# Designs tried in a protein design chat: VH-VL binders against FAD synthase (ribL). Part 9

Target 1, 153 residues: FAD synthase (ribL), of Halorubrum lacusprofundi (b9lsn4)
Amino acid sequence: MTRVVAQGTFDLLHPGHVHYLEDAATYGDELHAIVARRTNVTHKPAPILCAEQRRDMVAALTAVDEAHLGHPEDVFVPIQRLDPDVIVLGFDQHHDEADIAAALAERGIDCRVERASGRDPRYEDELLSSGDIVDRILKQRGSDCDGAREGQR

## First folded at step 20 (VH-VL)

Design x3 (from t2 with light chain K54T)
Fold by ESMFold2, look of step 20:
Structure x3 (fold): chain C 153 residues (1-153), chain A 123 residues (1-123), chain B 107 residues (1-107)
Amino acid sequence: as target 1 above (153 residues)
Amino acid sequence: EVQLVESGGGLVQPGRSLRLSCAASGFTFKDYSMHWVRQAPGKGLEWVSVITYNSGTIGYADSVKGRFTISRDNAKKSLYLQMNSLRAEDTALYYCAKDMGYKSSWFYGLDVWGQGTTVTVSS
Amino acid sequence: EIVLTQSPATLSLSPGERATLSCRASQSISFYLAWYQQKPGQAPRLLIYDTRYTATGIPARFSGSGSGTDFTLTISSLEPEDFAVYYCQQGNDEPYTFGQGTRLEIK
């Protein structure tokens, strides 16, 4: 049995996430997804949703056999516990494959490092990032004082 | 209302068998791993057994391995513990408990407990 | 089997004080530790999972810390309802053992 690991924030789910996980699943028999804790999201805006909710949503995806909460300080803790055969990086994840492979080897994890393919938009109004979804919400529904209107004449 | 209700406890002689049941309600039983935990009179908690949500992993404490069998029936939303070759040291209040992890074989914590069913093994 | 040793066995404090309860593992469990509260005649209640994350409905005065083999449950300002027995449980490896408990009693 070939165990595959994918890792990410998986905040507001979008088709890019689904593509990543589906592509990662093709590398083996079981796909395990590690969902980052808020404290380990340093390369982009903090997630909107709590880690438990994000993990549960990922666990419900057909491509995912198991989803796991990450470690708050050391991203390799859950990876070492899983002892995977393959780790699949996201298409746009800013990591050097060689650096990841070296870190895995240092920890005694005999594991290939692969990178998922990208997903092009399939229709004009499609959003493929959590940030774009947030921006759309703010444009369409944003207001500084929506909650205060109960107290106004 | 999330609820677990144990039954099947009683007084039995050493060497005999009992089967405990746990009826679950108020949550999607098939999606969660389930555990048995026991507590001897005046003593602390002792983990007994686990069966994962997909029945892919079954585990036992060393003290009960080979004598106890955990099982589940997802259609009946029920958890079971078949206890064979009972010993005096198996005397305890037996709890069933729900693992908090949705579709997870990893253990995080037992977030829902029943009230327990008492097993007394005495000659 | 991973042995969890809780200390002290009994802790006597007054309402309003800070309680610090210790749990030490016989080998590293990374951070896979849960804490429970149990009152007489009741089932245990989950307080903390993965060392420091609060379970649903648990007051903010409960917090957890630690890593590896040494873990702490802190109750920042004791309320009368907090006097109970506390257990730690590790989730790193089967069997998922409990500590022997710390009884927190009113002075």
Scores: ipSAE 0.709, ipTM 0.894, lowest interface PAE 1.3, mean pLDDT 92
Fold by ESMFold2, fold request of step 21:
Structure x3 (fold): chain C 153 residues (1-153), chain A 123 residues (1-123), chain B 107 residues (1-107)
Amino acid sequence: as target 1 above (153 residues)
Amino acid sequence: EVQLVESGGGLVQPGRSLRLSCAASGFTFKDYSMHWVRQAPGKGLEWVSVITYNSGTIGYADSVKGRFTISRDNAKKSLYLQMNSLRAEDTALYYCAKDMGYKSSWFYGLDVWGQGTTVTVSS
Amino acid sequence: EIVLTQSPATLSLSPGERATLSCRASQSISFYLAWYQQKPGQAPRLLIYDTRYTATGIPARFSGSGSGTDFTLTISSLEPEDFAVYYCQQGNDEPYTFGQGTRLEIK
């Protein structure tokens, strides 16, 4: 049995998230997704949704066998508990596979590191990030008019 | 309204069997792990058993292993505890409890409890 | 099995005071700890899970902290309804054992 781990924020779900998890699932028999706590999300805006809700949504996806809440300070705590065979990085994640593998080996975690494929838009006007969804909502529901600069001029 | 209702408790002599039931309502029973927890008179809580939402893992406390069997019927939204070879030490109030984790084999906490059913094992 | 030892066994305090309840594990449980309150004649009530996260409907005066083997439940200003028995429970490994309880009683 091959246990696979994927990790992410998974805020407002979009097709990019689903593709990542479906691709990660192909690396083994069980896919475990770790859902980051708010304190782990330091590289982008804080998530809109609480971690428990985000985990529940990920757990409902067909590709995901289990979804788990992450540790608030140490992202390796749930990884060590799972003792996975494979960790799959998201397509756009900055870190090199070798750097992640070295960090895991330093902690005694014997685990292969892979990277998921990317997802191109398939539909006109498709949104593939939580930030884009938030921006669309604010534009359509957060403003009285199109021009933000009428009062400035 | 989320509710758990235990039944099947009673007075029984040592060495005999008893079957506890727990009827669940107000949540999607099949998606949550379920536990039995007991409390002897005047004593603390003792975890007894778990069956995960997908029945992929079943666990028992050492004190009951080999004598008790947990099971679930998702169609009837019911949890069961078959208790064989009962001993005086099994005398307790038995709680049915729901794990809070949706489709989770990891334990987070028991967020819903029944009121319990009393089992008394004595001569 | 993992043994949880709660201290003190009994804590006598007055309303308005701060209560600090301890739970020590016999081996590391990372942060996988829950806290419960039990009043006489009632089922336990979940207060805290994963060391620090408050269950639904729990007043803000309840908080949890700790890691590894040492954990604390804090009640910042005691209300009359807070006098009860408190249990910790670990979720790191089966069996998911409870501590023996701390009785918080009115002074």
Scores: ipSAE 0.706, ipTM 0.894, lowest interface PAE 1.3, mean pLDDT 92
Fold by ESMFold2, fold request of step 21:
Structure x3 (fold): chain C 153 residues (1-153), chain A 123 residues (1-123), chain B 107 residues (1-107)
Amino acid sequence: as target 1 above (153 residues)
Amino acid sequence: EVQLVESGGGLVQPGRSLRLSCAASGFTFKDYSMHWVRQAPGKGLEWVSVITYNSGTIGYADSVKGRFTISRDNAKKSLYLQMNSLRAEDTALYYCAKDMGYKSSWFYGLDVWGQGTTVTVSS
Amino acid sequence: EIVLTQSPATLSLSPGERATLSCRASQSISFYLAWYQQKPGQAPRLLIYDTRYTATGIPARFSGSGSGTDFTLTISSLEPEDFAVYYCQQGNDEPYTFGQGTRLEIK
């Protein structure tokens, strides 16, 4: 049996997340998704939803066999526990495959590193990122006291 | 309200069998892993057994392996513990407990407990 | 089997004081540890899971820390209802063993 790991924030779920997980599932027999804790999301805005809620939503997706909460400091802790055969990176994730492979080897994990395909927009007004969804909400539903924005610096 | 109610405890002689039941209500039983935990009089907690939400993993404490069998019936929202070849050291209050993780085979914590049912094994 | 050793066996303190309870594992459990409170005649109550995350409805004065083999439950300012027995439980490997308990009693 081939165990696959996917990892992400999975904040406001969108078709890009679903595509990533469906594509990752094609690499093996069981797909395990690791849901990042808030403290491990440093290169983009903090997630809107708590980790437990995000994990529950991911666990309900058809492509996902199991969803797991991540470690607050070390993303490799749940990976070591799972001992996967394949890790599939998201299409746009900034990790270098070689660096991930080296980190896995250092930990004694015999694991292949792959990268998922991207998802093209399918519908006219489709949003394919949590950031785009948040931006749309703020534009359509945001309130201002006098039309100015906070954050002068 | 989320509730677990154990039953089937009693006084039995060593070597006999007993079957415990746990009735669940107020949550989607099939989506959560379930555990048995026991507590001997005046003693601490002892984990006994687990059955995962999908029944993919069943585990036992070494002290009960080969004698106890955990099972679940999702249609009846019930958890069971068949206890065979009972010994004096099995005397305890037996708790049914719910794992907190929705559709998770990983253990996080036992967030709902029953009141327990007492098993006394004495000659 | 992973053995959890709690210390001290009994801790005598007064309301308003800070309590520090220790749980040590016989081998690494990464951070997969839960804490429970139990009062006489009652079932245990989940306080903390995954070392530091508070269960629903648990007051902010309860916190957890640690990693590997050494873990701590801290109650920042004791209230009268906090005097009870406390147990740790590891979730890293079956059997999911408990510690033997620490009795937190009023001085």
Scores: ipSAE 0.702, ipTM 0.894, lowest interface PAE 1.4, mean pLDDT 92
Fold by OpenDDE, fold request of step 21:
Structure x3 (fold): chain C 153 residues (1-153), chain A 123 residues (1-123), chain B 107 residues (1-107)
Amino acid sequence: as target 1 above (153 residues)
Amino acid sequence: EVQLVESGGGLVQPGRSLRLSCAASGFTFKDYSMHWVRQAPGKGLEWVSVITYNSGTIGYADSVKGRFTISRDNAKKSLYLQMNSLRAEDTALYYCAKDMGYKSSWFYGLDVWGQGTTVTVSS
Amino acid sequence: EIVLTQSPATLSLSPGERATLSCRASQSISFYLAWYQQKPGQAPRLLIYDTRYTATGIPARFSGSGSGTDFTLTISSLEPEDFAVYYCQQGNDEPYTFGQGTRLEIK
């Protein structure tokens, strides 16, 4: 049995996440997703949703067999526990495959590193990033929050 | 309201069998791993057994291995503990407990507990 | 099995004081540790999971820390309702063993 692991923030789930996880699932028999803790999300804005909620949403996806919460500081702690055969990186994840491979080897984890394919928009106005979703929300609804505060004065 | 209700406890002689039940309500039972934990009178907590949400993994404490059997019926939202060859040291309040992990075989923490059912093994 | 040893066995403090409870594992359990509170005649209540994360409905005065083999539960300022028995439990390996408990009593 080949165990695959995918990791990510998975905030405000969108079709890009679904594609990533579906692609990851093709590399083995069982797919485990590791959802990053807020404290371990660096070089981008913190997730809007708590890790537990993100996990629950990821776990509900058909492609995912199990979803787990990550370590607050060390991404390799849950990976080591899982002891996967394949790690599938997201298309746009900043981690270098060689760096991950080296880190796994250093830890004595025999795991192949792969990268998922990208996904193009299929529909007009389709959003494939959490950041873009946030931006659209702010653009469309940001002004509504200012109006509600004026009425309570 | 999320609730667990244990039943089936009682007084039995050593060597006898007893079957405990736990009825779950207020949450999606099939999506969570379930545990049995017991507490002897005036003593601490002792983990007894686990069955994962999909029944893919079952575990027992050494003290009960080979004598106790954990099972679940997701349709009935029920957890069971078949206890055979009971011993005096099995005397305890038995809790069923829910793991907080959603569709995960990993342990996180027991966030819901029943009130327990008392098992007394005495000659 | 992994043995969890809690210390002290009994802790006597007054309301408003800081409480520090320790849990030591016989081997590394990474960060897979939970803390419970149990009051007389009641089922245990989950306080902390994965070493540092607070369960739903738990006051902010409860916090957890540690890694590997040494873990700590801290109550920043004791309330009268906090006097109880506290247990740690490891989730790294089966069996998911408990510590023997620390009794927090009012001085």
Scores: ipSAE 0.919, ipTM 0.956, lowest interface PAE 0.4, mean pLDDT 95

Design x3 (from t2 with light chain K54T)
Fold by OpenDDE, look of step 20:
Structure x3 (fold): chain C 153 residues (1-153), chain A 123 residues (1-123), chain B 107 residues (1-107)
Amino acid sequence: as target 1 above (153 residues)
Amino acid sequence: EVQLVESGGGLVQPGRSLRLSCAASGFTFKDYSMHWVRQAPGKGLEWVSVITYNSGTIGYADSVKGRFTISRDNAKKSLYLQMNSLRAEDTALYYCAKDMGYKSSWFYGLDVWGQGTTVTVSS
Amino acid sequence: EIVLTQSPATLSLSPGERATLSCRASQSISFYLAWYQQKPGQAPRLLIYDTRYTATGIPARFSGSGSGTDFTLTISSLEPEDFAVYYCQQGNDEPYTFGQGTRLEIK
C-alpha cells in the first residue's frame, strides 16, 4: 500500500484545494492530509478558521482518507508519524522539492516528493485562493461596516 | 446533547464472559474513533481498547489482549466490548469514551465519556 | 508500552495559588499528550489535548506545555472546583496509556 501525504493550510476550502487533494490521491492508495497549525503559517496571513475546523472540512472530502493536525512548530513530526511513500506539494506552495527531499533524508524518511498540477479557473468569477475569497468578502461586506459608523455621527 | 451510555456490567465469576454495550447519541457516531477505559475501585484510569471510526484499526492493552474484543455497529450507534476469560483484576468501572478526532485514526483526546458500567469479577 | 509518570502524587494547595503538575514519559511522545480532570463520582473531563490546546469549555486558567518526554499542566489560580485528580494520557502509540494521576487537594 502506497501512502500519500498532502499538506496545507486549507483555509476556506475552494476548488483549488479539491484539485490539489484529488491530484495527490492519484499518487498512491491512501491519502493523508496534514492541516497546518496557525503557528506554522508564516508566509501568508493567518488562517481565518481554526485548525480543527479546517481539518474536519478536509477530512470530509472524498479524495482524503484521513486528515490530521500538524505540529505547532515542526511540520515534519506528523510526516514522520505517517511515514509516507510520497509527499505531494501543492502547485503554488513555496517549498522547494529538493529542500523537502533533503529534510526527509535527514530524518531517515524514504519518501519521494512530487508536485501537484495547477488548476485554472473554469468560471469567470471562480476564486481559487483563500486570499481572494477574503478580499471579495471584504469588498462586498466590508463597506457595510463603514456605512453603519457614518450614520451614528 | 452528546451522550454515551454504558450497559451490561454485573457480577460474574472468574473465567466467565460479559458483553458491555455503549449507546451513543447527539453526534455522528460513525465519524469518530471509540475507546474503552476502565477504573478499578480507588485506582487510576486504564486504557483498554480502541476501534477507529471505520473499524480499520483496533487496539488493546496487553492486560486484555486475547480476551477482550471491541466492536461497533455504526447503524445502531453502538460500541461493544466482549470480555472473555474474566479475571479478578478486570473488576472496574468501564467507561465508553469518544475521541475528539473527526474521521481520524489518530488519538487526540477523549472529549465525551459515559457514566460507566461496573464489572465485578469475584468467586 | 509508554509509561507515564505523574508528579507529585499529591499536591496540597489553597485557592488562588498556582498549581504545576508534571507528566513524564518513558520515551518521546512528541506533543501527543492529553490532560484530564476527574472529580469523585464523576467521569473524567478532557482539559488539554496535543500538549497545549484547551478543550472546549475549559477555563483559561488551565494550560499545558512541554514536548518529548516532559509535560506540564498549569492552573494559574486555583478555584475551589479545581481540587480533583488529574491524569495525563499519551496518544503517540498504542496502548494509549495514562499516568497514575495527581491528586490536587485543598490545604
Scores: ipSAE 0.869, ipTM 0.933, lowest interface PAE 0.5, mean pLDDT 95
Fold by OpenDDE, fold request of step 21:
Structure x3 (fold): chain C 153 residues (1-153), chain A 123 residues (1-123), chain B 107 residues (1-107)
Amino acid sequence: as target 1 above (153 residues)
Amino acid sequence: EVQLVESGGGLVQPGRSLRLSCAASGFTFKDYSMHWVRQAPGKGLEWVSVITYNSGTIGYADSVKGRFTISRDNAKKSLYLQMNSLRAEDTALYYCAKDMGYKSSWFYGLDVWGQGTTVTVSS
Amino acid sequence: EIVLTQSPATLSLSPGERATLSCRASQSISFYLAWYQQKPGQAPRLLIYDTRYTATGIPARFSGSGSGTDFTLTISSLEPEDFAVYYCQQGNDEPYTFGQGTRLEIK
C-alpha cells in the first residue's frame, strides 16, 4: 500500500484545493492531508478559520482518507509520524522539491516528492484562492459591517 | 448534547466474562475513534483499548491483550468491550471515551467521557 | 510502553497562586501530549491537547508547554474549582499511557 501525504493551509476551501487533493490521491492508495497550524503559516496571511475546522472540512472530501493537524513550528514532525511513501506538493506552493527531498533525507525518511498539477478556472467568476474569496466577501459585505457599528454608538 | 452512556458492569467471579456497552449520542459516532479507559478504586487512569473510526486499527494495553475485545456498531452508535478471563486486577470503573480527532486514526485527546460502569471481579 | 512520570505527586497551594505540574516521558513523544483534570466522583475532563492547545470551554488560565520528553501544565492563578487530580496522556505510540497523576490540593 502506497501512502500519500498532501499538506496545506486549506482555508476557505475552493475548487483549487479539491483539485490538489484529487490529483494527490492518484499517486497512491491512501491519501492523508496535513492541515497547517496558524503559527506555521508564514508565507501568506493567517488563515481565517481555526486548524480544527479546516481539518474537519478537508477530511470530509472524498479524495481524502484521513486529515491530521500539523505541528506549530516544524512541518516534518507530522510527516515523520505518518511515514509516507509520497509527498505531493501543491502547484503553487513555494517549497522547492529538491529542498523537501533533502530535508527528508536528512531525517531518514524514504519518501519521494511530487508536485500536483494546477487548475484553471472552469466557470465564470470562479475563485481559486482563499485570498480572492476574502476580497470578494469584503467587497460585497464589508460595507454592512460599518453600518452596524454606527448604530450602537 | 454530546453524550456517552456505559452499561453492562457488575459483580463477577474470576475467570468469568462480561460485556460492556457504550451508547453514543449527539455526534456522528462513525467519524471518531473510540476508547476504553478504566480506573481502579482510588487509583489513576489506565488506558485499555482503542478502535479507530473505520475499525481499521485496534489496540490494547498489554494487561488486557488476548482477553479483551473492542468492537463497534456504527449503525447503533455503540461501542463494546468483551471481557473474558476476568481477573481481580480488572476491577475498576470503565469509561467509554471519544477521541476528538475527526476521521483520523491519530490520537489527539479524549474530549467526551461517559460516567462509567463499574466492574468488580471477586471470588 | 512509554512511561509518563508526573511530578510532584502532591502539590499544596492556595487560591491565586501559580501552579506548575510536570510530566516526563521515558522517550520522546514529540508534542503528542494531553492533560486532563479529574474531580472526585467525576469523569476526567480534557484540558489540553497536542501539548499547548486548549480544549473547548477551558479557561485561559490553563496552558501547556514542552516537547520531546518534558512537558508542563501551568495554571496561572488558581481558582477554588481547580483543586483536583491532573493526568497527562501521551498519544505518540500505543499503548496511549497515562501518567500516575498529580494531586493539587488546597493549602
Scores: ipSAE 0.918, ipTM 0.956, lowest interface PAE 0.4, mean pLDDT 95

